# VHH binders against Uncharacterized protein MJ0448: the designs that were tried, part 5

Target 1, 256 residues: Uncharacterized protein MJ0448, of Methanocaldococcus jannaschii (q57890)
Amino acid sequence: MIKILVDNTAYKKFFAQHGFSALIEINNKRILFDAGQNSITLRENLRLFNEKEGFDYIVLSHGHYDHCDGLKYVIENDLINGKVIAHKDAFLDKYAGNRYIGIDEEIKEYLLKKADLEIIEEPYKIDKDIIVSGYVPREYEYEMEEFQCIKDGKRVKDEVNDDMFLIAKGILITGCSHSGIINVVEYGKKLSEIKGVLGGFHLVGVSDNYLNRIVDYFKSQDFWIMPMHCTGFKALTKLSQLNNFVYGHVGKIIGI

## First folded at step 1 (VHH)

Design d3 (framework vhh_7nfr_2)
Fold by ESMFold2-Fast, scan of step 1:
Structure d3 (fold): chain B 256 residues (1-256), chain A 120 residues (1-120)
Amino acid sequence: as target 1 above (256 residues)
Amino acid sequence: QVQLQESGGGLVQPGGSLRLSCAASGFTFSSYAMSWVRQAPGEGREWVSSISGSGDSTYYADSVKGRFTIARDNVKNTLYLLMDSLKSDDTAVYYCAKEYYDLGRYFDYWGQGTQVTVSS
C-alpha cells in the first residue's frame, strides 16, 4: 500500500503543502519516503490517515528542506524504529542563490550523530520487492535548475548527486527528479519492471522544447504516471492529456 | 508476483452469451476493486464494469447496462463477466484489471486479455 502524505494538492479533509511525502506499507514494513516541509502538515495528515506507528525505514529522496524538514515531527515523537537511508551529499549545505534550501541544521545533526544512518551510492535492497536507487546516472540530456552547495569549504555548483528514488513492487517513487525524470525512469527500468511512476518530476520553469520531449517520452510508455509536487501547473496540464495519467494528491492510496 | 489470467472468450453469434473468468494471484484479492476493460480493433480502451472488493457494489458502462453482469468469488480469487445479448459492437479483447484500493477507475495490473468475437 502507498499513501500520499504530503503534496502541493490535497483532497477533502487533508492538508496541502509545498513538499512531498509518501508512506509505503509492504511485506510487514513501514517506509517513510520523504517528510514534507514542516511538522504540522505531516503530523495532521498522519493523524487523518489514522497512522500512529513508527517507521522501519526512512528514505530521503534528496537533501532539500521541502522533503526533509517534516522529520522534526518524526524525531520529536521517537517514530524512527530502524534505518534512515540517504546519499552522503544530502547533508551538504545547499543554496538557491542566497537562500538556504538544505536540511534544517538540527535535523541534519540528529541524522548524522544519533540516527541509524545508512549512506548509499549504489542500489540498496530493503527486501525482494523494495529497492532504493542510489545515485542516478545522467545519461540523457535534461534541464537542471541552478543550485549551489558547500564542498570542502567552497561554494560550487550542486548537481544534486543525492537525488534518489525508491521502487516498491514495480512502482517508482521519486521526490523531485533533479537528475532528470527520463534518467530516473530509464535507470529504474534497469533495476525493475516499471508499472507506475509517481512523485515530483521537476518540470517547473523548463523550456517548451524539453517539456514536449517529456510528454512524448511518457506517451510512449506502458506504465501509468502520477506527477505531483514540483511538476508544475503547465507540465501537469500537458501530462493530464495522456491516457496513462493518474491524478495525485494528499489522501491518495495505491494498492500494491 | 501479481498475476491475472483471463479465459472464456471465443466466437459467438449476435444475441448469444459468454462467461469470462479471471484467475487472480499474488495479492489479497478481496481487498481490491476489480474491473473489466475492453479494446476493439483500431480503437482505444473502453472501461466496461467494476466491482468493489466485497462484491457489494457494481458499476457498468452505459453501453453494457442490463446485458452484462460482473461478479467475484473471493474464496476462489476469481473475477467474472457474464455477457448476455451480445452485439457485433461487443467484439474486442477483454482485459481483467486490478484497481488501486477503492480509488477512482485507474489500474496497476492487467491480464493478457481474452478475445471475444461476435459475428455470424
Scores: ipSAE 0.000, ipTM 0.099, lowest interface PAE 21.8, mean pLDDT 86

Design d4 (framework vhh_7pa5_2)
Fold by ESMFold2-Fast, scan of step 1:
Structure d4 (fold): chain B 256 residues (1-256), chain A 120 residues (1-120)
Amino acid sequence: as target 1 above (256 residues)
Amino acid sequence: QVQLVESGGGMVQPGGSLRLSCAASGFTFSDYWMSWVRRAPGKGPEWVSTISSSGSTISYADSVKGRFTISRDNAKNTLYLQMNSLKPEDTALYYCARDFYSGEYPFDYWGQGTQVTVSS
């Protein structure tokens, strides 16, 4: 099963927040994919799901605060029972204009110095049914928000090479798809048969031309989609008209 | 033609060690992820370990973590599995498998297998 723990929308008793987190339970493994942007929201939504157990794996989709900073709750309550899987560039200092958008420094230091950290760039199989993508090739044109990072003491363009997704029994889970959602899905198809795609599609602020291209792309697919988080209101209203659309929110449970 | 040939199996006592090898031919070995899969008597196949094409990314089944080490030599087109602290429950036929990313079945080619028996 997959449980949505953090998203920009929430059902009934749950708390909404700008961010993303999902719990995947398969083959007696508990995987936390992202953690949202603060301890309080992750803590309360875990409590409301009656989730008290730690995690065998933590997978970071990329190094932005709205996906990672909820890890403070996980760290402080000793809920990391195994590996943390991330791309090396997740740990760079990251900016949007003059605003720091990277991982909280205390969390970053814990992950780099104390956690059982597995740095990957190539696909990583947790088991036969669960694979983390590694680096996503940018084969198809996409529109992306401009970010910067610090490399070798200099502020340079951040290509968000750390953007990764996870596939669990044919369901692709993406954090924010900074690699371009078409690139994410097409690379996913090379790693596994895809039955569904969920998470952030990063369509906030994109051009109408690009958005229409994305809508046409998904209209042609046989799998269901559950766009969330950074997908944005305009894109959600257009994608919601597709026959394969599923509305996602905190509290959603998917059986697998 | 793709060919995978396992070797290195045998009989060992509990706590012993064995090193399995898999010689690959008929394809560009360095382009593929490789896995070890085992089949115990009366049981279905169990995935044991996977290694990426470059060797940088490695994963293990929970049952073998800390005891087994997968490695590869791309210059020799060979996959290895170092098995330490062997237990009777590790008794199985061990297969070398070439990973195939898509579809219901993740492995597109398997070797003939090499028998590992852990018994006194």
Scores: ipSAE 0.000, ipTM 0.107, lowest interface PAE 21.7, mean pLDDT 85

Design d5 (framework vhh_h_nbbcii10_fgla)
Fold by ESMFold2-Fast, scan of step 1:
Structure d5 (fold): chain B 256 residues (1-256), chain A 125 residues (1-125)
Amino acid sequence: as target 1 above (256 residues)
Amino acid sequence: QVQLVESGGGLVQPGGSLRLSCAASGFTFSDYSTYALGWFRQAPGQGLEAVAAISGSGGSTYYADSVKGRFTISRDNSKNTLYLQMNSLRAEDTAVYYCAAWEYTRYDSGLYDYWGQGTLVTVSS
C-alpha cells in the first residue's frame, strides 16, 4: 500500500502544502519517502490516515526543505525505528538565489549525529520488492533549474547529485526528479519492470520544446503516470490528456 | 453505466477451495486502466473488510494478512473479469464477498466508486 501524505493538492479533510511525502507499507515494512516541509502538515495528515506507528526506513529523495523539514515531527515523536537512507550531498547547504532551500540545520544535525544514517550512491535493496536508486545517471538531455550549494567553503552550481527515487513492486516514486524525469524513468527501467511512476516531475518553468518532448516520451510508455508536486499547472494540463494519466493528491491510496 | 456482477459463491467445507468471478461492464480492462479493482467481505455482525486488490496497470496486488498465502487475486482483460481464488478456506472466511472498482481520476480517489451486489460464501462442515 502507498499513501500520499504531502502534496501541493489535497482531497477533502487532508491538508495541502508545497512539498512531498509518501508512506509505503509492503512486506511488513513501513517506509517514509520524504516528509514534506513542516511538522504540522505531516502530523495532521498522518493522524487523518490513522497512522500512529513509526517507520522502519526513512528515504530522502534529496536535500531540499520541502521534502525533509517535516522530519521534525518524526524526530520529536521518536518515530524512526530503523535506518535513514540518503545521498551524502543531501546534507550540503543549498540555495536558490539568496534563499536557503536545504535541510533545516536542527534536522540535519540530528540525522548526521544521532540517526542510523545509511549514505548511498549505488542502488540499495530494502528487500526483494523495494529498491532505492542511489545516484541517477544523466544520460538524456534535460532542463535543470538553477541551484547553488556550498562545497569546500565555496558557493558552486548544485547539480543535485543527491536526487534519488524508490521502486516498490514496480511503482517508481520520485521526489522532484531534479536529475530529469526521463533519466529517472530510464534508470528505473534498468532496476525493475516499471508499472507506474508517481511524484514530482519538475516541469515548472521548462521550455515548451522540452515539455512537448516529455509529453511525447510518456505517450509511448506502457505504464501509468501520476505527476504531482513540482510538475506544475501547465505540464499537468498537457499530461492529463494522456491515456495513462492518473490524478494524484494527498489522501490517495494505491493498493500494492 | 459501470456495473459489477459477482458469481461463484456457495457452500464449501473447511480446507476446500472456491473461485469467485466479477464481470465488469461500462468500462474496459486494459494495461492503462484508470480503475483499481478489489474484493471486500462482510461477515454477519461485522464491518466491511478489504480482502485483496489489484491495480489497473501492472498487476500490483494487495492482500489482507488474514488471507495472505491462501487467496490469489487476478484479472482477465480479454474477458473483462476479475477473479479471487480462495484456497484452504476456514470457518472465519464465511461472509458476503463484494467486487469493487475505483476510478483513479475522481475526487473520491482512495474510495471504491462502484460495488457489485455481493455473493455469499459459507464455510461449514
Scores: ipSAE 0.000, ipTM 0.107, lowest interface PAE 18.7, mean pLDDT 83

Design d6 (framework vhh_8k46_1)
Fold by ESMFold2-Fast, scan of step 1:
Structure d6 (fold): chain B 256 residues (1-256), chain A 124 residues (1-124)
Amino acid sequence: as target 1 above (256 residues)
Amino acid sequence: AVQLQASGGGFVQPGGSLRLSCAASGRTFSEYAMGWFRQAPGKEREFVSAISYSGGSTYYADSVKGRFTISRDNSKNTVYLQMNSLRAEDTATYYCAASPLYDYWGRTDEYDYWGQGTQVTVSS
């Protein structure tokens, strides 16, 4: 099953926060995909789901604070029972203008020096039903937010090469889709049959031409979509008119 | 779109068994979670059971746990509800429903497609 632990929207008893996190339980494995942006929200939502056990895998969709900094709760309560899977560029110092948006330095240090860290660039199969994408090829034209990072001591454009997704029994889970949601889905189709797509589509601030292309793209698909987190109000309004649209929020459970 | 047709209801004595079937039409049946709900005269519709699109996860209302079993056959586009140890309180019209998502809380607003009902009467 998939449980939405952190999203910008929450149902009734749950806590909302800018960020994303999902728990995947399948084949006797517990996978935490992202962790939101702070300890309190992740802790309380895990408690409300009555989730007390640790995680066999932690998968980082990319190295931004609103997906990673909730790991402080996981680290401090010794809930990492296995591997942390990430792209190497997740650990770069990352910026939006003058604002640091990368992983908290103490969390970053723990992951690099004490965790069982599996750095990947190619698809990584956790088991027969669960695959982490690795690097997402940018084969289709897309629009991305302008970010910077530090590489080799220099501040350069951040292409967010660390952006990854996970597929569990045909359900594609993405953090923010900084690589372009069409690129995410099309690469996903090469890895697995896709039955649903959920997570952040990162359509805030995109042009109307690009947004209309995204809407037309999803209108042609036979799988359901549950756009969340960084998808944005304007995009959600347009995507909600599609027959396969599903409203996503903290508290949502998907049986797989 | 998916269309649902429920069948298998009837009269049964307390302690008896019935198997309900819900046949779905459409290519996308395997992408839908399926649920059973029931409604007795003068009462609100209540959740009975649900099954994920793969069949790997099932949920039951407390009132039917241990007595009812939900299953599905995606090759036949059908979901089943095996009802054992039936009680007078199980008397209701039973409805099958489909959702592209699975909601273990059994809320009716989470199911987009509803089939016609099949009547189950448990009486001596």
Scores: ipSAE 0.000, ipTM 0.216, lowest interface PAE 15.3, mean pLDDT 86

Design d7 (framework vhh_gefurulimab)
Fold by ESMFold2-Fast, scan of step 1:
Structure d7 (fold): chain B 256 residues (1-256), chain A 121 residues (1-121)
Amino acid sequence: as target 1 above (256 residues)
Amino acid sequence: EVQLVESGGGLVKPGGSLRLSCAASGFTFSDYAAAWFRQAPGKEREFVSAISSGGSTTYADSVKGRFTISRDNAKNSLYLQMNSLRAEDTAVYYCAVDFRYSEYLGPYDYWGQGTLVTVSS
């Protein structure tokens, strides 16, 4: 099963927060995909789901605070039972203008020095039904806001190479799709048959021409979509008109 | 892991009664809509009855007045009380839960293994 632990929208008793996190449980494995923005929201939503056990794998979609900084709760309560899987560029200092948007320094230090960290660039198979993408090729034109990072001591454009997704029994889970949602889905199709796509599509602030291309793209697909988090209100209003649209929020459970 | 386990099926004579149960585990059952479907030999699966998280019920025309769906959230269980059974009710009965559309009934995307009901003299 997949449980949505953190999203910008929540149902009933759950807490909403800018960020993303999902729990995947299949084949006696517990995987935490992202952790949201802070300890309190992740802690309370795990409590409300009655989730008290640790995680066999933690997968980081990319190195931004709103996906990683909830790990402080996980680290402080000794809930990491196995590996942390990430792209190496997740650990770069990241910026939006003058604002630091990277992983909290104490969390970053723990992951690099004390965790069982598996750095990947190629697809990583957790088991027969679960694969982490590794690096997503950019074959199709896409729009994304410009971020910056520190690389080799210099402040440069962040090419967002650390963007990764996970596929569990044909369901693709993405954090923010910084590599472009079409590139994410098309690469996913090369790794597995896709039955559903959920997570952040990062369509906030994109041009109308690009958004219309995305809407037309998803109209042509046979899988369901559950756009959340950074998808944005304008994109959600257009995508919600599609027959394959599913409304996502904290508290949603998907049986797999 | 989400699990749905049906029980209570068996052989019954026309006019008889059976009570089916579905035991849910691995999720907060009280938050979701649930339904019963059935599949007769050589036919497609058909809707029987559904109950929302709030307790609102709906029934297929073929079973209205004869079947009653209910839930016990404290026991994480769904029930189907079947009265005045007919030969046409012979089928494998499946429990299903709606996780994709938690705010309303259907579609149902997680299913149990089924329990066989045979109505015969």
Scores: ipSAE 0.000, ipTM 0.134, lowest interface PAE 18.6, mean pLDDT 87

Design d8 (framework vhh_7nfr_2)
Fold by ESMFold2-Fast, scan of step 1:
Order: structure tokens, then C-alpha cells, then sequence
Structure d8 (fold): chain B 256 residues (1-256), chain A 120 residues (1-120)
């Protein structure tokens, strides 16, 4: 099963925040995919789902605070039972203008020095039904938000090479799709048969031409879509008109 | 608990101006991005504009760029939409919304909406 723990939109009793997190439970494995923006929202939503147990795997979609900083709750309550899987660039100092948007320094230090950290760039197979993408190739044109990072003491453009997704029994889960949602889906199709796509599509602030391209792309697909988080309200409005659109929010449970 | 209440709509001639307000209560207003969404008679929903919690970032639909200004007053817990150079195509019910708003086969807005009619 998949449970949406953090999203910008929440059902009644649950708490919303800018961020993303999903719990995947398949083949007796518990996987936390991202952790949202803060400890309080993740803690309360886990409580409301009656989820008290730790996680066999933690997968970081990329190194932005709104996907990682909820890990403070997980770390402080000793809920990491196994590996943390991430791309190496997730741990760079990341900026939007002068605003730090990277992982909280205390969390970063814990992950690099104390966690069982598995750094990947290639697809990583957790088991026969669960694959983490590794680096997503940028083969199709997309629009990227402008970010910077620090590499070798220099402030440079951040291509967000750390952007990764997870496929669980044919369902693709993406954090923010900084690599372009079409690139995410097309690469996913090379790794597995796709029957559903959920998570952040990163369509906030994109041009109308690009958004219409994305709408046309998904209109032609045989799988369902559940765009969330960084998809943005304008894009959500257009995508919600598609026959394969599924409503997503904190509290949503998907049977697998 | 959370409540959004719109006001300021009305009948105006093309080229006129209106200021919409949304009074928010039941949540920490300054923490949440706020949006304006409109629905014209017999049409689907259209996102109009959004503003970040701090007010530092604003976004506009191409149809309203240069004519509309979104603003907020975090002390008064009020969202605004300043509409200038109004066109007949701007005729719609305008809803105050947050990204925390639930979707139910589309959108369920917490605000009741305010009617804007642009007619000669």
C-alpha cells in the first residue's frame, strides 16, 4: 500500500504543508519516500495514520528542505531501521537566490556520518517490485526553475542531478520532478511497466506553452496520474480535466 | 474551523477597476500561500493568481498579467486582488483559496466566492 503523508493539500483531519512524503509498504518492507518540510507535520500525520513503526528504507527524492527536513522527527525518534538511499548531490548547499533551500545542516551531518547511507547514481533495486531510479537523463525539453549550489567552494547553477523517483509495483512516485516530468516518466517506462504516476510534477511557474505540452502528453497515456505538491494550482486545474486524473491529498491510500 | 470569506465583487464597466478582499480565519495565515481562482458561467475553473505566505513571491495567469495585482496583509489576515482594466472575459465568481484546499473530483473551495460582472 501507499499512504500520502505530506502534501500541499490534505483531507479533513490531516495536516497540509508545502512538501512531500509517502509511505510505501510492500513485500514486508516499509519505505519512507521523502519526509516533508518539518517534524511536526510528519509526526502528526503518522500519528493520524496510526503509523508507529520505523522504516526499513528511506529514499530521498532530492536535497531540498521541503522533502527532507521532516527527517528530524525520524532521526530523533530512532525510526531508521535500515538504509537511507540518496544521490550524492542531495547533500550540496542549495539556494534559490540568497535563500538556503538545501537539507538542514544537522540532518545532513547525521545522514553523512551516522546513517547507513547508500549513495546511488544508477537504478537501485530494493527488491523485484521496488526500484529507485538513480539519475534521471534529460532527453526531452523541459523548463527548469533557476537554482544555485556550492560545488568545490564555488556558487554554480544547480541542475538538480540528485532528482530521483521510486517505482513500487508499477506506480511511479516522484518528489518534485526537477528533471522534467516527461523525462521522469519516459525513464520510468524503461525501468518498469507504469500503471500510475504520483507526486510533484514541478509545473509551478512554467510557461503556458510548456504546460499545454505536458497536458497533451498525459492525455495520451494509458496510466492514471495523481499530480501533487509542486505541480501548482494552475497546472492542477488543467490536469484535473483529464480522464486519467486521480485526486491526491494527505490521507490518500492506494492499494497495491 | 478554517474559513475564507470573499467580498468586493460587483458590476463594473469594461476598463473599470475592482478590489476583492478575502478575510481568513482559523489558521496561521502568514504560513500559507494564498490564491485567487475564478469560474465563469458554464466554464471550468481558472487559476488567476497566487502569493507566498510572506508576500515575497507573486504569480499570475497570462490572461491577467499587468492588469491584476495580488497582495496580502498578514496583520489583518486578509488577501486582496486589485483588478484594473477589466474585460468582459473577467466576468466570473472569484474564490479565495489556499494550496491547503482539498480537491474533491476537482476543487472544493473554502470560500463562498464573490461575483464579478464586467458588462457594458
Amino acid sequence: as target 1 above (256 residues)
Amino acid sequence: QVQLQESGGGLVQPGGSLRLSCAASGFTFSYYAMSWVRQAPGEGREWVSSISGSGGSTYYADSVKGRFTIARDNVKNTLYLLMDSLKSDDTAVYYCATYEVRYDSGFDYWGQGTQVTVSS
Scores: ipSAE 0.000, ipTM 0.144, lowest interface PAE 16.3, mean pLDDT 84

Design d9 (framework vhh_7qbe_3)
Fold by ESMFold2-Fast, scan of step 1:
Structure d9 (fold): chain B 256 residues (1-256), chain A 119 residues (1-119)
Amino acid sequence: as target 1 above (256 residues)
Amino acid sequence: QLQLVESGGGLVQAGGSLRLSCTASGFTYAMGWFRQGPGKEREFVASISGSGGSTYYADSVKGRFTISRDNAKNTLYLQMNSLKSEDTAVYYCAAEYDWRSGEYLYDYWGKGTRVTVSS
C-alpha cells in the first residue's frame, strides 16, 4: 500500500503544501519516502491517515528542503526505527540563486551524526519487492533547473546527483526527477517491470519542445502515470489529456 | 460525495465460506478489497476493473477468493472460500471514480466489515 502524505494538492480533510512525501507499506515494512517541507503538514496528514507507528526505512529522494524538512517531526517524535537511505550529495549546501534550498542544518546534523545512515550510489534492495535506485544515469537529453551547491568550499553547478527513486511492486515513486523524468523511467525499466510512475516530474519552466517530447514519450507507454508536486500546472494540463493519466493528491491510496 | 457500505462480515469456522458485498452510492470505475488483521498492516486483497474484465489478487488469497461486480446495482463482491484463521481481519471496500486511474488507485473507502475465522 502506498499513501500520499504530502503534495501540492490535497483531498478535502488533508493539508497541502509545496513538497512531497509517500508512505509505502509492503511485506510488514513501513518506508517513508521523503517528508515534505515542514513538521505541521506531515504530522497532521499522518494523523488523518491514523498513522502512529515509526518507520523501518526513510528514503530521501534528494537533498532539497521541500522533501526533507518535515523530518523534524519524525526526529522529534523518535519515529526512525531503522535506516535512512540517501545519496552523499543530499547533504551538500544547495542553492537556487541566492536562496538556500538544502536540508535544514539541524536535520542534516542529526542524520549525519545520530541516524543509522546508509549512503548509496548503486541500487539498494530493501527486500524482494522494494528497490531504491541509487544514482540515475543521464543517458537521454533533458532540461534541468539551474541550481548551485558548495563542493570543496566552492560554489559550483549542482547537477543533483543525489536524485533517486524507489520502486515498490512495479510502481516507481520519484521525488522531483531532477535527473530527467525519461532518464528516471528508462533506468527504472532496467531495475524492474514498471506498472505505474508517480511523483514529481520536474516540468516547471521547461521549454515547449521538451514538454511535447515528454508528452509523446508517455503517450507510448503501457503503464499509468500520476504526475505530482513539481510537475507544474502547464505540464499537468497537457499530461492530463493522456489515456494513462491519473490525478494525484494528498490522501490518495494505491493498493499493491 | 461517493459513499461505500460494506456488509457480509461475521464469524465463520475455518474451511468455511463468506460473501462480502460493497454498495456504492453511484457509478465507480475500478474497485477493490483491502484488509487489516490484528497487529498487522493494512494489505491489498483483490481488485477489479470498471468493466469487470480484469481482476488481480494478492498471492495469499489466489485460488480461494473471487472478486466480482454487478454494475447495474453499483455493487462489488468478494467470495471467500476455504477460509483460514489468517484471513481474520476488517475488510475495506475501495473505489476509483476517475476513468483515467490505473491499477490499484482508489479515491473512496468504506468503513469496513469484520471477518473472524475460528478454528
Scores: ipSAE 0.000, ipTM 0.210, lowest interface PAE 17.4, mean pLDDT 86

Design e1 (framework vhh_8k46_1)
Fold by ESMFold2-Fast, scan of step 1:
Structure e1 (fold): chain B 256 residues (1-256), chain A 122 residues (1-122)
Amino acid sequence: as target 1 above (256 residues)
Amino acid sequence: AVQLQASGGGFVQPGGSLRLSCAASGFTFSDYAMGWFRQAPGKEREFVSAISWSGGSTYYADSVKGRFTISRDNSKNTVYLQMNSLRAEDTATYYCAADLFYDESGYDYDYWGQGTQVTVSS
């Protein structure tokens, strides 16, 4: 079962916020993929789903606040029952212009010093049906937002090498696809047969030429898509015309 | 073209049993959640039961819980509804429906079939 816990759009009783989180329950394992932007939204949506139990795995798609800072709720209520899986670059200080967009320092310190942290760069198999991608190769041309980070005490361009996705029984879950959504999907196809793709496609602010290429790419695929979060209104209006499009929101449950 | 063909309805006495089948074609059945809905004469359509694409999750309306069982066979592109301990109130036309997602609220399904009539009467 996959439950959408945080997204920019919510259904009925649920709360929306800029951010992403999904709960995957499969093979007697509970996996939290991202945690949204703050404690309040994650807490209330978990309560509304009647989800009271802790998590056997936490997977961080990448080190941005709108995916990680809801972990404050998880940490404060002792809900981490096992491993936190992340790329090492998720813990860098990250910026958009002068604005800090990285993981909250208190959360970062907890993860690095107290959590059972599994740093990966290669595909990591949680079990027979669940794999975390590791680093996503940038084989296809894509457009990314300009970010900066601190590496070895220097402020440099952030290529968001920490961007990762998870596949659960053929369903690919991506946080924001900073690696380029085509690169995410094509790498996913090398790891598993893909039945569906959901999460943030990061198409806000891209050129019309790139967006049209993305639309044409997905039109040719056999799987369904559920673009959410950072996909953006313009991209959603174009992608919603595809026969394989599904509208995603907080409250959505996918049987798996 | 998407087609959902429901069958297995009929006349039965209170306390009896029936098994409904829904044969699907024109889409990748194993990727879709399946649901059963019913509509009695002069009443609104109501949700009965749903099963996820893999069969790993099921949901039942309170009125049928413990009496009905939903199942599926992805190799045969078929979903089933086993109805036990039938009551006069279960009399309705039963419809199968397909959606890419399992939704416990049940109202927003993408594909609908023609129904099969179930009549429970003494």
Scores: ipSAE 0.000, ipTM 0.196, lowest interface PAE 14.7, mean pLDDT 88

Design e10 (framework vhh_7pa5_2)
Fold by ESMFold2-Fast, scan of step 1:
Structure e10 (fold): chain B 256 residues (1-256), chain A 120 residues (1-120)
Amino acid sequence: as target 1 above (256 residues)
Amino acid sequence: QVQLVESGGGMVQPGGSLRLSCAASGFTFSSYDMSWVRRAPGKGPEWVSTISGSGGSTSYADSVKGRFTISRDNAKNTLYLQMNSLKPEDTALYYCAKEFDYLYGDFDYWGQGTQVTVSS
């Protein structure tokens, strides 16, 4: 099963916040995919789902605060029972203009020095039904948001090479798709048969031409889509008209 | 291993009532939304009702709203469906399911089912 723990939209009793987190329970494994923006929202939504058990795996979609900083709750309550899987660039100092948008320094220090951290760039198979993508190749034209990071003491453009997704029983889960949602899905198809795609599609602020290409792309697919988080209102309005659209929010549960 | 065992079905006259039960084991029952799904002869599965893990939220198919009530007893790991004002159209094999909420696919951990026949 997949439970949506953090999203910009919430159902009934749950708390909404800018961020993303999903719990995946398959084959007697508990996987936390991202952790949202802060301890309070993650803590309360786990409590409302009556989720008290720790996690066998934590997978970081990429190194932005709205996906990682809820880990403070997980760390402080000793809920990490196994590996943390991330790309090495998730730990760079990351910026949007002058604003720091990377992982909180105390969380970063814990992950790098104390956690059982598995750094990957290639696909990583957790079991026969669960795979983490590693680096997503940029083979199709897409539009990137402008970010910077610190490499070798220099502030440079951040290509967000740390962007990764997870596939669980044919369902692709993406954090923000900074690598381009078409690149995410097409690479996913090389790793598994895709039955559904959910998460952030990162279509806020994109051009109308690019957005129309994305709508046409998904219209031709035979899997369902559940765009969330950073997809944005304009894109959600257009994608919601597709026959394969599913509405996503905190509190959503998917059987798999 | 997850086990779901449905019971309480039977034959009943139109306008009658039945209460279905589903005994769950092998997982933390209160952490999962539970659903009732039915299959009429020659038709695909039809979702009937869902209840949240805490029991605080319920939802129903339009065909059963006002007539059926879903409930759960988390202390006993049991899901219930109270069926009132039964119609011949309610005749089906009824299943309980752990976590169902997607457009296409199957239910994880379908039970064995319990037959409900509404006939005069």
Scores: ipSAE 0.000, ipTM 0.112, lowest interface PAE 18.2, mean pLDDT 84

